# Ledger of designs, part 324: VH-VL binders against o27280

Target 1, 266 residues: o27280
Amino acid sequence: MDSMNVPEVLEIKRIVEESESVKTFIFSWDFRREVRPGQFVMVWDFRDEKPMSVSLIDPVRSEIGISIRRVGEFTDRVHGLSEGDLLGIRGPYGRGFELMGRDILLVGGGIGMAPLAALADEATARGMRVDALVAARTADELLFLDRLEAAGVNISTCTDDGSCGFKGFAHERLLTLEENHDMAAVCGPEPMMFQVMRILDERDVPAQLSLERYMKCAVGICGQCCLDDTGFRVCAEGPVFWSQELSRVREFGRYRRDPAGRRVPW
Short names: E, the ipSAE of ESMFold2; O, the ipSAE of OpenDDE; V2, 0.75 times the mean of E and O plus 0.25 times the DockQ between their complexes.

## First folded at step 13 (VH-VL)

Design C3 (framework fv_cemiplimab; at its last look DockQ between E and O 0.01; V2 from the best seeds 0.00; counts 0 for: pae E 3.0 > 2, placed apart)
Fold by OpenDDE, look of step 13:
Structure C3 (fold): chain C 266 residues (1-266), chain A 118 residues (1-118), chain B 107 residues (1-107)
Amino acid sequence: as target 1 above (266 residues)
Amino acid sequence: EVQLLESGGVLVQPGGSLRLSCAASGFTFSDYGMTWVRQAPGKGLEWVSSISGSGEWIYFADSVKGRFTISRDNSKNTLYLQMNSLKGEDTAVYYCTRGDYSWPFDYWGQGTLVTVSS
Amino acid sequence: DIQMTQSPSSLSASVGDSITITCRASQKIKNYLNWYQQKPGKAPNLLIYEASTLQSGVPSRFSGSGSGTDFTLTIRTLQPEDFATYYCQQSLHTPYTFGPGTVVDFR
């Protein structure tokens, strides 16, 4: 179990503009505190706290990166920050991705590419062959393409409007790709992940999927991120789940719960 | 009891437009994706379009892409199918059904007949 | 697209008979297959989903089996109300496709 930690106040070392709506905030990191792709941190702007995936793990520079999409009041404030400003960071939390095999497929949608980008770096560093299917609504929302390319990742793009790469959804693009991967990691909208998972299942490709849920404590005590029926806590048992685990989660791909606990459809 | 009631099916000329409606009751409408399936007279079933609970995820058969639009009003428990540039081959009974990529089509309406003819 | 076929296209049977309908997919679809029943002038009804799971309210005389490309629907002890057209449907991915149907009529 994760312990509750007091946020460490860290200075924003660098800000990378990933897209119009996504920024990556870089922090100095003491790697005596281990962090894995797929894990998340709680980001505190001294008013509110939100879970964010770690999108960069750089032991050489002793840095981590957190990619944040501008989607609400909290993220609006964070996006208003500059280099040198302070944020509270506690973590990392949750179960990260496990790498296996030689060939890995990454399927990401939108900001879901954040944890996958970190995973891509680790996988390539290990000498794995990495294919990445990067999906977004439009070309300008595709994330980390240059970074992935620089890492030696084989990239396939997919956009809803066809402005870049395959026109259509990620699962549709996946249908046109080869089936010779040892494992897959998936992160993005659950409707995408659900359909991708099904295809991977048919192909007998072991898959890990990262879920996003409303989190408060991040240490498995508050229950806000509990998945229906199973009782899985996304912050503790996840956010990375094996496909076999998610197959037991009825709500997966169908609905989520908002901060008030109400069911919200996808 | 889950109920789905389609309406709007009429005779229309080729090139014309028509909007179908499906009124849902007996379940939390927004919790489920919805689908349109059609059946030409004396023929089999053909998937037409699906829409997620929120309406953000939409899928179309190639045969209707660019011509049909699927939408829903969760406040009214109603599913819609806007059909433009109608063709003779669009003639069919159109069924509203509960289900989408994540759920089998477990409940169906009685269907509404759309006839495209000059 | 995944093409679905069914065999036979039609069959005649008597009340009390056991019948089997076969569905084949043009590619492997694991267990992502549903069975529907449709009576003349009526909407389809879901019988089986995920190849073998019986839909709630459906009589136990209906059963589904198969995985990969070949699937079967079996009706044991055929009842008068079972005379209808049966369709299989793959739910692996879009576009969702139906088999052409199998008509089960009275002998």
Scores: ipSAE 0.938, ipTM 0.965, lowest interface PAE 0.5, mean pLDDT 96
Fold by ESMFold2, look of step 13:
Structure C3 (fold): chain C 266 residues (1-266), chain A 118 residues (1-118), chain B 107 residues (1-107)
Amino acid sequence: as target 1 above (266 residues)
Amino acid sequence: EVQLLESGGVLVQPGGSLRLSCAASGFTFSDYGMTWVRQAPGKGLEWVSSISGSGEWIYFADSVKGRFTISRDNSKNTLYLQMNSLKGEDTAVYYCTRGDYSWPFDYWGQGTLVTVSS
Amino acid sequence: DIQMTQSPSSLSASVGDSITITCRASQKIKNYLNWYQQKPGKAPNLLIYEASTLQSGVPSRFSGSGSGTDFTLTIRTLQPEDFATYYCQQSLHTPYTFGPGTVVDFR
């Protein structure tokens, strides 16, 4: 792809307000640049550039959607944009999810449901049975429920405060769910993913987990996204990893690193 | 009765291009994923590419990525394989089959022979 | 990639014999295993899917067994039309690899 490392300036075609803090920005997309669920793009607001997961892949309508949670100065600026405004997009980058078998479990926390919603579309198009465990702190933060239901996904919810579905954490709800899936895909807060991974490993369910780390180049040359002890580059070998790859990573679920490389507790 | 009929296999030179077609009948074409499988002379079967019923999701074997494309026209009940930058190792009988991904290939066409030779 | 092996690569048998063909996957594939029959100059035909489920129209003398990594195809009371090449194929994960085939010849 000629444009993989060069931002293309695209017009925001449509904005969907998914929650008070999450918007999906939809763009026309030339699918000669192929996109897979679990890959990411670099979004450029003409001042700064951040990695964002693709949440909608629609080759029929020639559209992609990128879901962005408002968490800081960059995302505040992007949330202030309107339809017709411009953003730069580079990518896609990274290793996406790989589907296996006929029965898949999705476990998503918060904005982590974004790449999983795209994966659900692929899985249902392949005729897979899709179960999704959608987790958030409160009911108002549960994402993509209507979209998942329309796609035929079997939804279980959990909220920390019990305002919708099971009261508690995703891994606690998971203990009460069926154990006979062919694979799982997991994305969300890293402590949640660590606990979910342990349960899936004990059940011998192959799992793929999507990680977040600081990125600059997105193509694996700058070293900013490396994981301790393995040298895996999240932008190149990830962001999606198999659980057995992550079992060798000391930092996973235990700490994170800031942009300067310092250990920061979870 | 489900029927699949491949066409377009001919002799081509290395580096050349060729498009194969598969005409389908006897079932609702758009409800089914479709697959190309090939067999080199005297050799076993090799999965080449699969495409979903509506055409959105496409997968290739590593040996053909970047050189082959798969498509379908659901209004004509036809599956296509566009083959570019052909090599001697692409010489094979190419079968059109109904099924994709984790589902069995339950109906097969008779195949069409592609020969890549100077 | 999931590698598939078959044993034996060929065998000779007589009409009326009972034969078995084995297939092994390089990793666990549960019951995502299919068996195909191919006669010379003809397309393959699906015999068995999900390791042990007989395709409609296939004679009951064919049967499949196994789960995980080790699978067998059994043909009881071999008939003249059963002399062919048999392929196993995993359908769990791309690429959907076939075994190298087993040729069943007349003695």
Scores: ipSAE 0.498, ipTM 0.792, lowest interface PAE 3.0, mean pLDDT 89
ESMFold2 (binder alone), look of step 13: mean pLDDT 93; pTM 0.945

Design C4 (framework fv_cemiplimab; at its last look DockQ between E and O 0.92; V2 from the best seeds 0.82)
Fold by ESMFold2, look of step 13:
Structure C4 (fold): chain C 266 residues (1-266), chain A 118 residues (1-118), chain B 107 residues (1-107)
Amino acid sequence: as target 1 above (266 residues)
Amino acid sequence: EVQLLESGGVLVQPGGSLRLSCAASGFTFSDYGMTWVRQAPGKGLEWVSAISGSGEWIYFADSVKGRFTISRDNSKNTLYLQMNSLKGEDTAVYYCTRGDYSWPLDYWGQGTLVTVSS
Amino acid sequence: DIQMTQSPSSLSASVGDSITITCRASQKIKNYLNWYQQKPGKAPNLLIYEASTLQSGVPSRFSGSGSGTDFTLTIRTLQPEDFATYYCQQSLHTPYTFGPGTVVDFR
């Protein structure tokens, strides 16, 4: 358990530029440490440590991939690294997605497509029919489209500016999609997830949604990833929650808390 | 005590522009999304536009999309509605309300009348 | 867009009566429905959300029920201050459309 709780220093094997703002960092990985789609790792750059979702799980090549969007000082520093540079990795942590049935809908916004890309690979390998709704602000921020198409995923796109696919938000595009799925997996901006969850709830589609919150310990002892009212810890009981679990969480879709414990709206 | 006070409603010619304001008090303004709802004289309520607490998430009814812009200044506790290319069918009392996709509309201002007439 | 209808469009009742207003959605909306009251010359006020949950401060004589496409607002023991127009609103997805309203008059 101690090895899971201390970072292992790993060499960046490859870097894939997914977009102008998103890179995938690939590491060699011993799969005796099991990894499931929807689980996360803590990435340590020797100054700070942040949770990141696993986007590639490749036991054949003994590799994992972690997709990181440049959004602040930590991610700026990591994006400045090269192949051969070192990062600390702790994990994996958290509850991953569960697959059920034959037909799955993926709804991803921006970097939220990262864990869903890993899930899509597993679902198609099981012979499931996979539909993906891929959302972004602009066409150049749509992630993993070629990878999903190569895996046999049926892709629908939407962009806020209409530069690719449906012009509008993911929940608006969802209204025009078929209602024939056995389950859904959702990850992206929390306002998007809230509105998507409401539609899926009306359709009686079991949905799993992946939340992101501030984390420090990642093993459930520091309390920084707790959700108000329920005491759910994103790092332990999540990051993937069933929609019925989230229906009991008042903060979902409405606010989050910063490191000082202050409410921050979406 | 939550209060919402709209202002800026006037008579304006078709094709004109107008900016409405809503001053908020009695609550932490940035914690809440806000919505504009309008009511034409003698008619029912029509949802117009909503904006999240941070101002990042914005939604419009089709009838106003491309013509109206919603914004907020959280440092001044003020919600705005910029209305361009105004038409006769935009004539209504415009209500400022507290709520968005995640909350019901629990507090309403008294409204400001916009009249679009030649 | 989800179209909302209400029935009746108007009604008259006496103090102490019980009345029922219905709201119908053009498609299933589960329990994502709100009710509002608007008194003459005043702004609307939230009464009920999620079909059946009373907003804080709303008298217990108000109740809501229904799911799917058909919803009901019931006012038991009508009071003079309940003279108003009542609107339903779906909250499933944008645009969050309102019903056309039901006018409740006292004689």
Scores: ipSAE 0.652, ipTM 0.859, lowest interface PAE 1.9, mean pLDDT 91
Fold by OpenDDE, look of step 13:
Parts: structure tokens; sequence; C-alpha cells
Structure C4 (fold): chain C 266 residues (1-266), chain A 118 residues (1-118), chain B 107 residues (1-107)
């Protein structure tokens, strides 16, 4: 169980514009504090706090990156920040990805590629073969392609509108890929993840999936991110889950809860 | 009790358009994805289209892609199927069903007959 | 697309008999298979999902088994109301294709 930490006020060292709606904020990081791909941090803009996945882990430069999609008031404010501005960062929290085998498949949709990009860096650094299926609605929303390519990742793209790569959803593209892998890591919209998970299950590929839920405390206390039926707390037991764990989660791929705790369909 | 009631099935000429409706009751409509399944006279079942609870995730059979549109109005508990460029092979009883990629088709309406003929 | 086949296409049986219908997928689908019953002039009803899980309200005389490509629906002690056409459906991935159906008639 993670402890409650006071946010550390950090200066934005660099901002990378990943897309029109996504920016990566780079911070100096003391790596005495361990961080793993798949873990998240709580980002505090001194008004509100939101969980964000770590998308970059660079021990050489002593930096971490947090990729943030512009989706609401909080993220609007953060996107308005400049290099040199300050943010509060506490964490990391949650269970990250576990690497196994020699050949790994990454399946990501939209901002879900954020934690997967970090995982890709680790995997490639370990000498693993990494295939990545990168999905987005449109070509301009595909994230981290250059970064992944530079890391030696084999990339397949798919877009809903066919503007880049395979026209269709990630699970559809996955069906056209016959190669098997030792493990898979998946992150994106839950409808995508659900369908991808089934395909991977049929193929007997162990899969880890990262869930996104509204989190408040990040330390398993408030229950905001508690999953129905199982009682799994995304911030504590997740956000990375094995497929076997998620198969027990009734709400997975079906609905989520908003900040008020109301059910919202996918 | 879960109830699904299809409507809109009529005789239409080839190349014509038709919109089917499905009124749902007895459950929280938005909590479930919905599916259209059709059955040609004397034939088997054919999966046509599915839509998620929010309507954001839509799927089509190849046989209807580009011609059919699926939508829903959660405020009205209604599922729709807009059928354009209709063909003779589209002649079928169209069933509204509860379920999608994440749920088996556990409830079905009685269906509405669409006949495409010159 | 995954192609589904069923065997037999039709069969006749007597009340009290046990019958088995088979469904085959063109590729492995693990346990992602549903069974439906359709009576003449009526809408289909879900019997079994995930190959072997009995839908609520369905009599226990119905059972499903199988994994991979081959699946079976068994009806023990056939009842008069079991006269119907039975369809299998893969639920692995879109399009969620149905089998051609098996007609069960009474002798």
Amino acid sequence: as target 1 above (266 residues)
Amino acid sequence: EVQLLESGGVLVQPGGSLRLSCAASGFTFSDYGMTWVRQAPGKGLEWVSAISGSGEWIYFADSVKGRFTISRDNSKNTLYLQMNSLKGEDTAVYYCTRGDYSWPLDYWGQGTLVTVSS
Amino acid sequence: DIQMTQSPSSLSASVGDSITITCRASQKIKNYLNWYQQKPGKAPNLLIYEASTLQSGVPSRFSGSGSGTDFTLTIRTLQPEDFATYYCQQSLHTPYTFGPGTVVDFR
C-alpha cells in the first residue's frame, strides 16, 4: 500500500508537443525514488490534482515525463503552462508493468500509449523485441511514433478514419497480425482493451492492461477508483492488471464511474 | 421486465432508405450495448451492427458497411438503424437485441420485417 | 471473418431423448461461444454463453461444452417445448457470426 506523500514542487524542464491535444511535461527526477512504467503520479496545479501516467523514464538525463491530454479544465490549465513553470508532483503510485519473455506486444490507443511508451523504452533497453500497435482516431492523434521508432520498436498503426495505417480499431488490426508474443501490454479505451484482451486470451498471450479511473487519494483510501464487484482499487491494486484479474471485473469494458460516482457507459 | 420493440419495417424499393427503431424498457438502457441482428425469410441469423452504451463505439458487418448507420438516443431509450441503398438481400426480419462486444445477446425483440423489392 | 458451421442441419428426436448439436468454428475461439434457441415465428433466446454458462431461467437440461473450435449443445430429456432451431455464435471478435442453425423436430 502506497503512502500519502506531499507533492514536490517541480519546475517544468521541457515541454514536448506530442499532438494537438497531448503534451509531455518533463521534470528533473531523483531516481533514488524508483519509478516503473505503468505507474502514475498525481499532478497538482495548486488548484486541483489529477493522476497521470509516467510516459518517460530517463535515468541518464535524470528526467521523467508525464504526458497529458487536454480534456478538461485541469488539463486546460496545465496545457497553458510554459517551461519554467511549477507543478506539484507526488508519487509514483500504483502497480506498474512487469516485463517477461523476449518478445512483447504493446497495444495502445490514444493517450493510452503514454505508459506503453515508457514500457517500450525499458523493454528495448533490456534487449527485448518490441512490437507496438498504435491506435488513434486519426493520424494526427497517433502518439510517440518517432520516439518508438528511434527506440527500435516495430510499429503498426491503425486509425478509425484510415488516415494512417490500418483503417479500423486496434483489435481489428490485431486480428491481421499473426505473430505471437511472450506477453502483451495494453492501454487505451476500455472497449478497445476488452476486445484486445479476448483476442490475446484466445492466443494464450499473457496480457497486462492498464486501467484509467478517476482517482482522488492515489493510496487506496478514498475508494473513488474502486472497481465494482471485486473491490479492486485502481490506484492500489492497479492501474496495471493482468487479464485474469480483469476478467473478474464486471464493469471492465462496460462502464466506468465519473467523479461523482455515477455510472457512465462506454 | 426487459422489453424491446422494433418498428419501421416496411416494403421499400431497391436503392431506397429506411430507418428502424427499437424502443427499450425494463432496464437502464444506457448501461448496455445494443445489437441489430437480421434473418432473411427461411434463413439463419446474421449479425448486422452493434453500438456501445454511449454510442461512441460502433461496429458493422461487411455486408452493410457504408450503407447502414446505427445510433441511439439514451434519453428516449431508443435504438436506431438507418438503412440506405437497400438491396434485395437486405430483406429480413430485423431484431433489436441487448448486448454488444461485452455482453451476450440476452434479450431480443420480436423483430420488424423489412422487404426490399421492386 | 470466423466461419461457423453446425451439425447436423436437422434432426428428429422423441420426447425424453438426449440430443447433441455440434458447432465448429473456422478458427480457435477458446470459450467465446453462445447458443441461441429460436422457435418458429419467434425471436431467438439466449441459452448458453461462454460455451458452458447457462443463462438465467434456462432449464438445466440444457448444457454446453467445448473449447477451441468444437462445441456441443446437449439437451437431456427433450421436452415438447424444445422443438426449435438452435444457433451458435462466436463472440471472440467482430463480426460476431452465427452458425447456420440446427432444426430439432419431433418424431
Scores: ipSAE 0.934, ipTM 0.963, lowest interface PAE 0.5, mean pLDDT 96
ESMFold2 (binder alone), look of step 13: mean pLDDT 92; pTM 0.943

Design C5 (framework fv_cemiplimab; at its last look DockQ between E and O 0.91; V2 from the best seeds 0.82)
Fold by OpenDDE, look of step 13:
Structure C5 (fold): chain C 266 residues (1-266), chain A 118 residues (1-118), chain B 107 residues (1-107)
Amino acid sequence: as target 1 above (266 residues)
Amino acid sequence: EVQLLESGGVLVQPGGSLRLSCAASGFTFSDYGMTWVRQAPGKGLEWVSSISGSGEWIYFADSVKGRFTISRDNSKNTLYLQMNSLKGEDTAVYYCTRGDYSWPFDYWGQGTLVTVSS
Amino acid sequence: DIQMTQSPSSLSASVGDSITITCRASRKISNYLNWYQQKPGKAPNLLIYEASTLQSGVPSRFSGSGSGTDFTLTIRTLQPEDFATYYCQQSLHTPYTFGPGTVVDFR
C-alpha cells in the first residue's frame, strides 16, 4: 500500500489551454517514478490539496500533464498560475487502467477525458486500435480532440446541445455504434458511466471505469473516499474499477458523498 | 411509508398547456430519480420522462420531447411535469413514480388524469 | 428503440394454478428487465427487478427468470388478489419501454 508522501515542489513547465474551463499543467517528471494512465496525483498549492488525474505521460520529453477544470476556489487559484510558478505534487496514487486486446473503446465525458487521453496515448503506442467517444455539454467543452486525432484515435463526438457530433448523451451515441471492442475504458459523469456500463455489459465488452470521489489522504487511510456497502476506497482500490466491481457498489450511479460526508444526488 | 401524490390533471384543449405536480413523502426525495409514466385509457404504460436526483440529468420520450419539461424542487419534495402544445394523444393517466436510470420504478402514485379534447 | 412483447395477451386461470407469462425484447437487454402488476383503476406495482430479484414485500410465489431477450414471470399457487394485468419493462436504456401487458383473469 502506498505511503503518504511529502509533495515534491515542481515548476509548471507549460500550460495548455484545453478549453475555457480546462487547463493542462505540464511538469518535468522523473520516470524512474512510474505513472500509469488512470492514476492520480495530489496537487498542492500550498494552501489546499486536491486529487487530479494524470492526462499526459510523455517519457520522451520526461513530462507529465495534469488537466484541471475550474470548478472551485482551489482550481480558481491554480488556474491563476503561470508558467514558472510552483505546485506541490505527490503521487502517483491509485489503480490505473489495464490495457488488453487489440481494439479499445474510450468513452469520456467532460474532464473525464483527462485520464482517457493518457490511456489513448499508451494504447496507440502499443499499436492498438483506439476508438474514442468524446462527450460534453457543448462543442467548446469537448476536450483533447486534436491531441487524440494526432495520436491516430478514431473520434466520435456527442454534445448535449448538438453543437458538435451526435446530439445527446454518450450512452445514446454508444447505442448507435454497433462495433464491438476487446475492452472499454470509461470516465466522466457517473450517470453517464452507469448507463454506458450497462450497455457494455449487455455487449459483453469488459469495461473499466474511473470514479471520482472526494479524496483527502490518497493512501487509503482516512476513508473519505469509501464507497458505501463495499468499503472500496477510491484512492486505494480505485479510482479505476472493473464493471464487475462496480456492479457490487450500490452507491455507484445513484449518489455520492460530499466533503462533509453527506449524500448528494447526481 | 413512501407516498406519491399526483395533481393537476384536468381537461384541456389541444394546443394548451398544463403542469402536473407530484408530492413525495416517506423518503429522502433528493436521493432518488423520479419518472413520469402515462397510460392512455384502456392502453398500456408509456414512459414519458425521467429526472435525476439533482435534476441535472433529464430524459424524454420522443413523443413528448420539445413539448414537455420535467423538473423538481427538492426543498418541497415535489416533482413537476410541464406539458405544452398538448395533443389528443397525450390524454392519459399520468403516474409519478420513484426511479430512473439507476432504480426500478418501485413506488407509484395514484395517477392524475389529463384529458386533451376540443 | 427496444420493442417489448408479451405472451399471452390474456389468460384465464383458477385460484391455486401456476401460470407463466413471457416477455420478449427485440434485442438483448441482459437482465435489465422489470415486472409490474396493475389492477384495474390502480397504479402499477413493482414485482421483480433485474429479471429475477423479488421486490421487497412481494410474495415469494412470484418469480422471474431469463436473460438476453426472453423473460418469464411465474406465479405459483395463484391467489385471488393476483388477478391483474402484468407488464414487463426494459431498463437497459432510454426510452424505457413496456410490454403491452398480459391480463390474468378468472377462469
Scores: ipSAE 0.928, ipTM 0.960, lowest interface PAE 0.5, mean pLDDT 96
Fold by ESMFold2, look of step 13:
Structure C5 (fold): chain C 266 residues (1-266), chain A 118 residues (1-118), chain B 107 residues (1-107)
Amino acid sequence: as target 1 above (266 residues)
Amino acid sequence: EVQLLESGGVLVQPGGSLRLSCAASGFTFSDYGMTWVRQAPGKGLEWVSSISGSGEWIYFADSVKGRFTISRDNSKNTLYLQMNSLKGEDTAVYYCTRGDYSWPFDYWGQGTLVTVSS
Amino acid sequence: DIQMTQSPSSLSASVGDSITITCRASRKISNYLNWYQQKPGKAPNLLIYEASTLQSGVPSRFSGSGSGTDFTLTIRTLQPEDFATYYCQQSLHTPYTFGPGTVVDFR
């Protein structure tokens, strides 16, 4: 039996309140099921099931962490749970980030910092130099700053309202940062990622970007996560794509599709 | 046929306020980002502000930041530019155009003239 | 901000001529460069985007080339309707800056 394709019911071991709107739920995990930064799991609350990025990968403690922003009915219900309560987890799914070189730039917006926090832990453990640009609308929404600092990450912040760090968007802050990294990893609102990708491409920095799309099966058979004109499936060929792969994807940065298949603009 | 029609340009005193409108037709308005570009008399083109299709992502030129706001009403197919604390340097023809960070500016309205003078 | 310059600022040409207009960015912008045509009293029209891709309905006598900092717009076999002002515009990042324009006069 392949347990990746059916939910395993797991007890919430710990809950970390990352902000007023974001909690990290920590579970014991059997690492015979390998988990890589950038992969996701389907979280089942016994009523509905949603994809969530893995934000903590700790084989030493046999733990994974899943960071969830409260944004709707499903996430409201999950945020109402306590330590000891149960959730179903299936996965992991998708292609994770690939590390290369010695110097990496992370660019994360909002909850997009979740998979990048896991990547930062792996990169620093490998002895890489890690710079992170952490973006949010307001200071209260900047995520994982203490964790990144403790891992030895060099942090730059920006907020739309200027309440912490640079006042402005992530791509605007990026223009003032050091330009020579061996690679970049980007995750956040897709308009942010589009604009960041253009700058990184101009600088000849190889970039990997993590996309979010509607998913149902998560194993690549239902077609719900397909990207126009290429047929790439976010749950199978992604969610992490190289910038050169995304340059072939005309919908990237421009629109997405709802569950009924209708175009929805950013 | 894609059509964009600006309105609201008038003579206004320095320090005054004005709201421009742009009525869109011939395309699905909410699918596209929109932009205001201005042109002072006898001068070149200056990007003013852009707004994404959903209205969630908004960008301004430094010269207008804090004084102008951009908005859209997707139910009315209308783009707006609210201009406050107007200065003589804001005198220009204001064009409504289709496009934003992800699209070139492919369709333009006829423009509406804003004159800031005492 | 990325400063855009254009050369020449104006030129005079006859129907049937081939002309070139150059645009230079103050820093590298890859191929994120658009060209617009503006006739007197009218709004601009998009001619070329991403340095070399013709907008739908634009005649094949228009072509664009270049990458990095230096770009050209070429109009072959100039027609009467081509007498206009031409602007380049970078689309790498905000603020989206335009060149100062090149006036192409008939005669």
Scores: ipSAE 0.660, ipTM 0.855, lowest interface PAE 2.0, mean pLDDT 91
ESMFold2 (binder alone), look of step 13: mean pLDDT 93; pTM 0.945

